VHH binders against q9y6x5. Designs and how they scored, part 390

Target 1, 379 residues: q9y6x5
Amino acid sequence: LPPKLLLVSFDGFRADYLKNYEFPHLQNFIKEGVLVEHVKNVFITKTFPNHYSIVTGLYEESHGIVANSMYDAVTKKHFSDSNDKDPFWWNEAVPIWVTNQLQENRSSAAAMWPGTDVPIHDTISSYFMNYNSSVSFEERLNNITMWLNNSNPPVTFATLYWEEPDASGHKYGPEDKENMSRVLKKIDDLIGDLVQRLKMLGLWENLNVIITSDHGMTQCSQDRLINLDSCIDHSYYTLIDLSPVAAILPKINRTEVYNKLKNCSPHMNVYLKEDIPNRFYYQHNDRIQPIILVADEGWTIVLNESSQKLGDHGYDNSLPSMHPFLAAHGPAFHKGYKHSTINIVDIYPMMCHILGLKPHPNNGTFGHTKCLLVDQWCI
Short names: E, the ipSAE of ESMFold2; O, the ipSAE of OpenDDE; V2, 0.75 times the mean of E and O plus 0.25 times the DockQ between their complexes.

## First folded at step 16 (VHH)

Design uh34 (framework vhh_8dlx_2; at its last look DockQ between E and O 0.84; V2 from the best seeds 0.80)
Fold by ESMFold2, look of step 17:
Structure uh34 (fold): chain B 379 residues (1-379), chain A 121 residues (1-121)
Amino acid sequence: as target 1 above (379 residues)
Amino acid sequence: EVQLVESGGGVVQPGRSLRLSCAASGFTFSRYAMHWVRQAPGKGLEWIGNIYHDDSTYYNPSLKSLVTISRDDSTNTLYLQMNSLRAEDTAIYYCARHVWGEARTSAFDYWGKGTLVTVSS
């Protein structure tokens, strides 16, 4: 039988939630599999970019999904959550489900993972759900398991996306122990349901399952606002993205806009595109705007308004608060092994190895994940 | 402070056209992308489309040939033109202000209270 993999994301699942909250079902999953305690994600630490990095193994500058809000000056196209289906945005890379289903006797299935309802390189996931946030986790899981059990050619790669704990993390903040414990208990129950469903259908022992996330969450406050309108007249630029990484398209001379912004706040770094730190790997794409503003952890860039966010993400990817975890179980993985850290781009070549796929050129390092895998020398 | 007020709803015959308006105040309208969303009886919210500050428009594919979104920055007004109206277009129509950089959660920060459109003979 060909190897099979289910990739699951719970959006905004901060790595240290595992230490600070109770997860009996997830801890059982980890106990019988592997854990990576911190996954270093890509900058900017936003949802669309990091989900695409997982499935392409590429930095954002290389796969072209550089933010949740983008503008392309040549084509004059806009990208946002509401209008994310133009293949133009996604076509700078080949995600794993495309590579997988183009193999003989293989198909791919998807429940809501960003990009899986888009015909990337004229190829859409063999089985997929159009994104709809109202669809329950149970329905997403039912579709995925039906496709894993009943498809010809067989589904060998499947993915499942859930919006929590990100939505609640924004609403309450990660430090709201009462509300976040309730939210995270519900997520642990969903993980229990996932495992039980896979066992009931006879999938559990021969399916590789990865449970991971795209980023963490940090606490915000009304005491930590950066009012951009106090620093620069809004007529001097077009705002492409706001917080915590603002993307600034100058309407006047770029140097003049930079000079008006550079002393705006001690809690924000202002970069000309060519001066963006190399460690971000966030420079070599036309979709990255000429000026970006990077707020310090827990600071919010606003337009002369208050903020309703109590938690946010998108900050510097060196921050532990931005890091998710990765847990995995299945025949490819060791049992009871814990690993401290990998890069999020390392997940792609590992998944390609498990599935027997030749990876496209990518930024991941297979050696970083060898110790998770039973068929590899850990040295 | 931020206020969005829809108008132009009412009872209309099938096959007719209708233009809805959304009056915006309390913010710099010209810099924001704006959205139209509707909710039919017994149904969830359905995104209709949006318009960016530069008049670029994007539409729900199922509605693309039936609607046109426009804006007038001099009057802070968002418009929805609907043509060849059908009974299934009966809904409450909302305008909403775009939030930059959000994905899969909290796509809008301010909503109008909506205007009812009823399409019946």
Scores: ipSAE 0.829, ipTM 0.924, lowest interface PAE 0.8, mean pLDDT 94
Fold by OpenDDE, look of step 17:
Structure uh34 (fold): chain B 379 residues (1-379), chain A 121 residues (1-121)
Amino acid sequence: as target 1 above (379 residues)
Amino acid sequence: EVQLVESGGGVVQPGRSLRLSCAASGFTFSRYAMHWVRQAPGKGLEWIGNIYHDDSTYYNPSLKSLVTISRDDSTNTLYLQMNSLRAEDTAIYYCARHVWGEARTSAFDYWGKGTLVTVSS
């Protein structure tokens, strides 16, 4: 039988939550599998970009999902959470579920993973759920496990997405121990439910399961605000994305807009597109706007009429607060092994290896995950 | 203070049309994308559609043929035109202001109190 892989994402699960809170179910999962303590994600550290990086192995400039909010100046199209269904945005890459189900006797399933309800390269997941925040984790899990267990051709790759602890992180801030303890306990319970469900269905021993996240969360404050309206008139530019990385589309001369913003705050770096640091791999795409603003950790870029979150993400991907974790269990993985760090793009070639798929060109390094795999030699 | 106030709701017969309005104040309306969402009794929130600052519109595919969103920046007003109303369109309708950069969380930072639309014979 072909290998099977379930990829699970808990949005906004910061890596150090594992050190600061109790996760009995997740720890048991890890004990019988592997843990990568820190995963360096891609810049910007947002949901859609990083989830697509996980399943493509590409930096954001390469796969074309460069933010949660995007604008293409040529086609005049907009991208956001509410309008993410146009294949135009996704077709610059081939996600793993498409590669998988194009193989003989294989199919893919998805429960609300970004991009899975969109025909990409004229191919949509064999089984999928349209995104609906009102659908419980249980229902998502039930559908995924049903497809894994009863589909023909068999589902060999599946994704499962959940919005927490990201939503709560935004609401309460990651440093709210009381509220975050409650939220993270629920997450751990959901992991328990996942494991129990798999065991009940007889899938646990043969299914490879990866539990990961797209980004972390940093604490924000009313005392750390950068108001753009104090620096430049709104008529001089169009705002495509706001915080903590603002995407600026000038309505006047770019240089003039740049000059008005470059000294707006000591806690914000302003880059012309061509001057964006190479380490971000965030330059070579037309969807990246002419000017980007990058706030320092914990600082929020606001407008005069903006609301304030207590937690946020999207900052420099070198910041530990932005890093998620990766845990895995199944026949492909060692038991009781912990690894310090990998890059988020490294997950793709690993998954391809597990599934026996030829990977598309990607930015991942298979060598970084060899120690996690039982069939590989660990140096 | 940011305010959104929906109006135009009421009881209508099936097959009829209705236009809802949302009056915005307390912010630069023309700079923001705006959304319509609804909540039927006992159901979750359903996204209807949005309109961007450049008047580009996007709709829920399930509702696209039945709704039209427009805006008037001179009066800071958002509109939702609904045609051929059905019983299942009974809901509280909300206008909401767009938030940049959010995904799979609240994409809206401000909401109106909503206006009730009841479709009944």
Scores: ipSAE 0.749, ipTM 0.886, lowest interface PAE 0.7, mean pLDDT 95
Fold by ESMFold2-Fast, scan of step 16:
Structure uh34 (fold): chain B 379 residues (1-379), chain A 121 residues (1-121)
Amino acid sequence: as target 1 above (379 residues)
Amino acid sequence: EVQLVESGGGVVQPGRSLRLSCAASGFTFSRYAMHWVRQAPGKGLEWIGNIYHDDSTYYNPSLKSLVTISRDDSTNTLYLQMNSLRAEDTAIYYCARHVWGEARTSAFDYWGKGTLVTVSS
């Protein structure tokens, strides 16, 4: 029988939430499965980039989704959450659902994972939902479980995406224990619902389930603002992305713009594209703008306005606050095993192994996830 | 103080055209992409389209060819031209300011109070 995998993302689920709050349902899931305490995501630590890295195993400069807001100077196309369906943006990589359908002639199912409602290399998930934030977790789960019972060809790869705790993390900040405990309890209850639904339908024992996230969250403050308009007049550049990583397209000489920005704030690093630190793997793509500004953790870049945001992400990927976790359960995984850290790009080759797919060239290392898997030797 | 004020709504007959306006103040309008969003009675929010600082426009595919978004940066005004109005176009129409770098949580930061369009025979 072909192996099956369900990949679940709770957006913005910071790894250390697991240590600061109670998750009875998630802990029961982990008890009979595996936990990776920290997943080191890719830079920039944003939703669309990291969700695409999970399913391609590629750094952002390689898969082309380099930010949640992008501009292509050659085609003059814009990318944002509202206009994210042009295949142009997604075609620089092959996500796992495309490989699953083309390589093994199997079906894929998707409930809202970024990119799954877009034809990529002329291939869209066999079953999918167009993104709509008002659709409940229950409806997404009902569709996924219904599709997992399809057998001709079988659905072997399914994805499920949920917007929390990211939305509440932005609104309240991760240090608001009262509001965050309420939000995280709801998520734990949804995990309980997921497990119970799979058990009720007879799917639980034969299905591999991964629960992960794209990034964490850090506390922001009105006391930690960088006013970009105090650094440089807006007539000198076009803003492509703002905070905490600003993408600057100069309207004048690049060096003049750089010189106006470089010493503006002690809480912001200013990089010419070729000077972006190699450890970020954020340089070799035309969608990365000529000047990139990177705010220090907890600092928000603004345009002469206050910010209502009490939590944010996008910061340096070495920061523990930016890291999600990964938990998994199923026939491919050990029971009761805890692992410290993997890279988010390592998830893709692991998933390919579980599904019996040949991975496309990628930046992940299969060896980093071997200890999670029952059919591998932990060396 | 950021402020967005929609106008131009009212009662219109099916098949007619209508142009809505949104007057922006309190920020440098020319820097921001701007959105039109609507909410029909008893329904959820529906994104209509947006326009970037360079006049590039993007539309909800179900509404493309029926609407045109434009802007006048000299008057800080956003426009929505609607053609061939149908009963299903009855809704409160909102303009909203674009948020850079957000996905799946906060596409807009400031909204107007809305203007009601009623399509009736």
Scores: ipSAE 0.833, ipTM 0.922, lowest interface PAE 0.7, mean pLDDT 94
ESMFold2 (binder alone), look of step 17: mean pLDDT 84; pTM 0.847

Design uh35 (framework vhh_8dlx_2)
Fold by ESMFold2-Fast, scan of step 16:
Structure uh35 (fold): chain B 379 residues (1-379), chain A 121 residues (1-121)
Amino acid sequence: as target 1 above (379 residues)
Amino acid sequence: EVQLVESGGGVVQPGRSLRLSCAASGFTFSRYAMHWVRQAPGKGLEWIGNIYHDDSTYYNPSLKSLVTISRDDSTNTLYLQMNSLRAEDTAIYYCARHYWGEARTSAFDYWGKGTLVTVSS
């Protein structure tokens, strides 16, 4: 029987929420499994980029989903949350569900993970749901478990995505203990529902389950705004993405635009594409614009307006506030093991190993996740 | 203060055409992508399409052959042209301003109050 894996993402689940709130269901899951306390995500620390890094093991410059809002100057195409279904944007990498379907006579199933409702290299997830935010967690879970039990060829890789706590993190900010406590308790209850459903259907003992997230969340404030319109007139550039990483496409000489921006705010770094720090691995892709602005943690870039966001992400990936966690349970994983840190790109080669797949070249290091696995020697 | 005001809704017969308008004020309209979204009675929000600052348009595949989105930056106006209207197109139609950088939590930062389109025989 081939091994099976369910990969679950709760969007925007900051790692240190685990220390500041109670998660009885998640703690029971961890007690009989493994916990990675911090996952160092890729830059920029945004939803679509990091979800694609998890399933490809690649930095954003390599897989091509470099932001939630993108522009490709060669093709003149635009990408955003609402128009994200063109395979062009996703074809610079091969996600794990495509590899799973092509290397063995196996199926994949997906409940709304970014990219799974798009044919990538002419291959779409065997079973999938078109993205719709109004579909309940229970309906997503019901479909995934149905496909895990009733598929020919068998579903060996399945994904499940949920929008919280990201939506509430933006609305209330991570420091709003009352509202965040309520949201996080609901998520813990959903984890309880997940485990109960898998047990009732006889899947729990033989299924590997990973619960993770794409990024964290930091507190923002009306007192921490960078008004881009006070730095430079809008006639000099086209804005491709705004905050906290602004993507600037100059309409005039690039050096002149850079000079107008470079000293505008002490809370924003301004980079020519070639000068973006190497540690970000955010340079070698046509979708990365000629000038990138990076706001300091908790600062919001605006266009002569107030910001509605009390929480945000997208900041420097070295910041602990931007880090999610990873918890896992199943026959591939040790029981009661705690690990400090892995890189988000390390998840892909670990998942390939669990499924018996040959990984595509990637930026992850299998050695970083060996200690989580029962079939590996950790010294 | 950012404001979006939809107009042009009303009762139309099946098979007819209708054009909706959205008047924008309080921001530099030409800098923003703009969206049309609708909500049928008792149903969730359905994205219709958007138009970028360079007039590039993107549509919901289910609606692409039936709608056209355009803009006039000189009058700060967004348009939705609808053809071959069906009873299932009965909905409140909203104009919305594009929201940068967020996926899956909010694609729009400002909305109009909507204009009702009723397709009835």
Scores: ipSAE 0.785, ipTM 0.900, lowest interface PAE 0.9, mean pLDDT 93

Design uh36 (framework vhh_8dlx_2)
Fold by ESMFold2-Fast, scan of step 16:
Structure uh36 (fold): chain B 379 residues (1-379), chain A 121 residues (1-121)
Amino acid sequence: as target 1 above (379 residues)
Amino acid sequence: EVQLVESGGGVVQPGRSLRLSCAASGFTFSRYAMHWVRQAPGKGLEWIGNIYHDDSTYYNPSLKSLVTISRDDSTNTLYLQMNSLRAEDTAIYYCARHKWGEARTSAFDYWGKGTLVTVSS
């Protein structure tokens, strides 16, 4: 019986939501499994970068998905969520579903995890759904469970992605307890549905399930705006990404652009690419632009207009508000164990271990996750 | 105040061509990537394509041979040229402004009210 793993992501699920709201279904899952209270994600704390770090174990500078909006100056190609299917963007790393399919005669299945509808190193997930936000959680779950039970070669790695609570976090902000309570209760009910479906299909006892997220969320305000047009005229640069991390491609001398941006706001740090703090691991990739602006938590960079966002992410990865959690259940995991923190890049080598795969070189440390696993010695 | 106004829709016979326009105001149009999106009766939103500030274009692969997107920054106007129209192209067509740094939620920050294209004989 080969080991099986289902990796589930609820986009934008901030770790401290677990302490401020009731999650009866998630609590039952954790009671018989493990909880990592904080996962330190990679910089920048955005959806595509962190989802790809989970499945590659690499920092963004190493896997190449360095933002949700990217530009490559050599090829003059643009990347966004609307035009994300070019393998060029994804080919700097090997995600776990590709490794799973190539090392063993095994299948992978995917319900909309970023990258799974793209052929990467000429390999696409064996079963997948093209991204469509209108497809219900229930339809995604139905497809994943069907593929887990009815595939040859067997599906041993499956992924399931859901857009909430990120969409509502942006719309209402994480401090809107009334609206966030409603949204998070609905997510907990979806977790209940997931567990019930796996039990009904006889999958629950033999399947390893990880529930995690890519980042958190912080409260924004119309009182915390940085107007970039007050710093520099738009004719001097091309904007590749805006907020809370702005990616600037100078049209004139780089030093002149830097000097116009430097000291413009006390709530924004301006970096030449080579001066980006080493702790971010966000420097060694051609897709990282010559000048990067990093807003302070809760500040929004705008172009002479207001912002509709009441919540956002992308900020410094040392901020607890940017951290997701990780919960897991299954034959590989201890029962009733709580762990304080791991790095998001540590998830990949742990998953490779569970599946019996040889990990590609990565930035994760297997030792950080040993205490979660029954077959490892944790002292 | 950001405004996007689509025009050029109407009733057209199958096999014909049609050009839609989008007039933009209230922001520096030349800085933004711009998108065309449509919604057929009883269906969800379908992304048609976009055009960046450097005139680079990207299209839905299902529609690439049938459409061309262009822009005129001097008049703040976005265009969608459609060729070989079929009944399944009947939809409300929306012009939308690109939202930087978003994935999996709210890819657009502003869009117009739409213009109806009906393909029938």
Scores: ipSAE 0.815, ipTM 0.914, lowest interface PAE 0.8, mean pLDDT 94

Design uh37 (framework vhh_8dlx_2)
Fold by ESMFold2-Fast, scan of step 16:
Structure uh37 (fold): chain B 379 residues (1-379), chain A 121 residues (1-121)
Amino acid sequence: as target 1 above (379 residues)
Amino acid sequence: EVQLVESGGGVVQPGRSLRLSCAASGFTFSRYAMHWVRQAPGKGLEWIGNIYHDDSTYYNPSLKSLVTISRDDSTNTLYLQMNSLRAEDTAIYYCARHEWGEARTSAFDYWGKGTLVTVSS
């Protein structure tokens, strides 16, 4: 039988939540599987960029989804959460579900993972759900398990996406232990439901399951605002993205805009595109604007108004608060093994190995994940 | 104080046209993309379309031939033109301000209270 893999994302699941809250179902999953305590995500630490990095193994500058809000000056196209279905934005890389269908003549299934309701290189998952936030986790799970069990040709790669704990992390902030405890308990119950459903359907013993996330969350405050309008008049630039990484398209001379911004706040770094730190791997793509502003952890860039967010992400990917975790269980994985850290781009070549696929060129290193796998030798 | 106020709703016959307006105040309207969203009775939210600061428009593919979004930055007003109205277009129609850099949690940071459109003979 061909190997099967289910990739599950809980959006905004900060790695340190595992140490500060009780997860009985997730801990049972980990005891019989593997845990990577920190996953170092790509910059910027946002939903669409990191979800696409997981399934392509590429930095954002290489796969082209460089932010949740983007503008392409050549085509004059805009990208956002509501307007994300144009293949133009996604076609700079080949995600794993496309490779799975084209190399092996196998099927893929998707419950709302970013990009799975878009034809990419003229290929869409064999089974998919159009994005709709109102659809319950249980309905997404029912569809995925039906497709995994009953498909011909077989579904060998499936994805499942859930919006929490990100939505609550923004609303309450990660320091709100009462509200976050309630939200995280519900997520743990959903993990319990997932495992129980797979066992009831006879899928559990032969299915590889990865549970991960795209980023973490940090506490914000009305005491930590950067008013961009106090730095520069809005007539001098077009704003493409705001916070905590602002994307600035100058309407006048780039150097003049840069000079007005450069020393405006001690809690914000201002970069000309060519001066963006090499460690971010966030420079070589036309969708990255001529000037970017990067706020310090917990600071929010605003336009002469307050912010309603008590939590946010998008900050420097070296920050532990921005890191998710990875847990996995199945025939490909060791049992009871803990690993300290991997890069988020390393997930793609590991998944290709599990599925027997030849990976497209990528920024991941298979050696970083080999200790998780039963068919690999690890020191 | 950011405010969005929709108007132009009411009872309309099938096949007719209707134009909705949204009056914006409390922010620099010309800087923001603006959205139209609707909710039919007992259903979830359905995105209709948006318009960016440069007048670029994007539409729900299911609705593209039936709607037009426009803006007048001089009067801080957003418009939704609807043609060939059907019973399934019965909904509360909201205008919403674009939220920068968010995905999957919210595409919008401020909403109006909505205007009811009822398509009935």
Scores: ipSAE 0.807, ipTM 0.910, lowest interface PAE 0.9, mean pLDDT 94

Design uh38 (framework vhh_8dlx_2)
Fold by ESMFold2-Fast, scan of step 16:
Structure uh38 (fold): chain B 379 residues (1-379), chain A 121 residues (1-121)
Amino acid sequence: as target 1 above (379 residues)
Amino acid sequence: EVQLVESGGGVVQPGRSLRLSCAASGFTFSRYAMHWVRQAPGKGLEWIGNIYHDDSTYYNPSLKSLVTISRDDSTNTLYLQMNSLRAEDTAIYYCARHPWGEARTSAFDYWGKGTLVTVSS
């Protein structure tokens, strides 16, 4: 009987929400499982980059999804949320569902996880749903549980993605306690529904379940704007991505563009690509543009206009506000164990171990997750 | 203030062609990718396609052979050409400005009020 794993992501679930709001269903899940209080995500702290890091164990410069908006100067191809289906963008790494299907005679299933509706190295998830934000959590869950119970070869790796609390975090900001309380209670209820459905279908005792997220959220304000157009005329560069990490492709001398930007705002750091801090692991990929601007936490880069965002992410990955958490339950995991911190790239080799897969070379360290697992000695 | 105004909708017979326009103001249009999106009665939002500042176009695979997106940066206007219209193309058509750095969010930062296209015999 092969081991099975369901990986669940609630987009934008900031780790400290667990301390500031009540989650009775998630608390019950954790009581009989494990909790990692903080997951140090990769830079930049954005949805597509971090979701791909979870399933590859690689930094963004290595897996190639370096932002939610990208441009390749050689092919003149563009990447964004609406046009994310070209395998070209995803082929610099091998995600775990591909490894699962190729190393073992096993199937993978996916409900909306970024990349799962794209053939990567000519391999698409055995069962998948094309991305559609209008599809309910209940329908995604119904498909995943159906595939976990009724597949041949058996589904041993399944993923489930949900857009909240990220959408509401952007709209209301994480400091709007009334609106965020309502949204987070709904998410906790969805976790309760997930657990009850797995129990009713006889899956709960033999299925490993990981609940995690890609990043956190910080409060933004109309009082914290950086107007890029007051720094430099738009005729001097092409903008590839804007906020809070701007990707600048110069049309003139790179040094002249850099000098116009370098001292424009006390709340923004300006980097030539080769000067990007080594700790970001955000340098060695052609999709990273020649000049990168990094706004300070809670500051928004704009083009001579206001911003509608009350919350945002993408900031420095050392910031606790950018960190998600990880909770897990199942036969592979200890019961009632709390761990302080892991790196988001450590999730991949841990999942490979649980599934009995040989991991591709990766940036994670299996030793960092050993204390979570019953078949490992925590020394 | 950012403003997008769609026009060109109306009642059209099946098999006919129609061109929609979107007039943009309040921002430097030539810097932004622009999107067309539609919503049929009782259905969710369906992405049609987009066009980047360099005229690169991307389309919903289900619609690629039936639509063409173009832009005129000198007049700040976005176009959607639709051919071989079917009853199922009946929808409100919206133009929307590209949301920088967003993924998997439910809304664009700016879009117009929409223009209704009714395909009926």
Scores: ipSAE 0.792, ipTM 0.902, lowest interface PAE 1.0, mean pLDDT 93

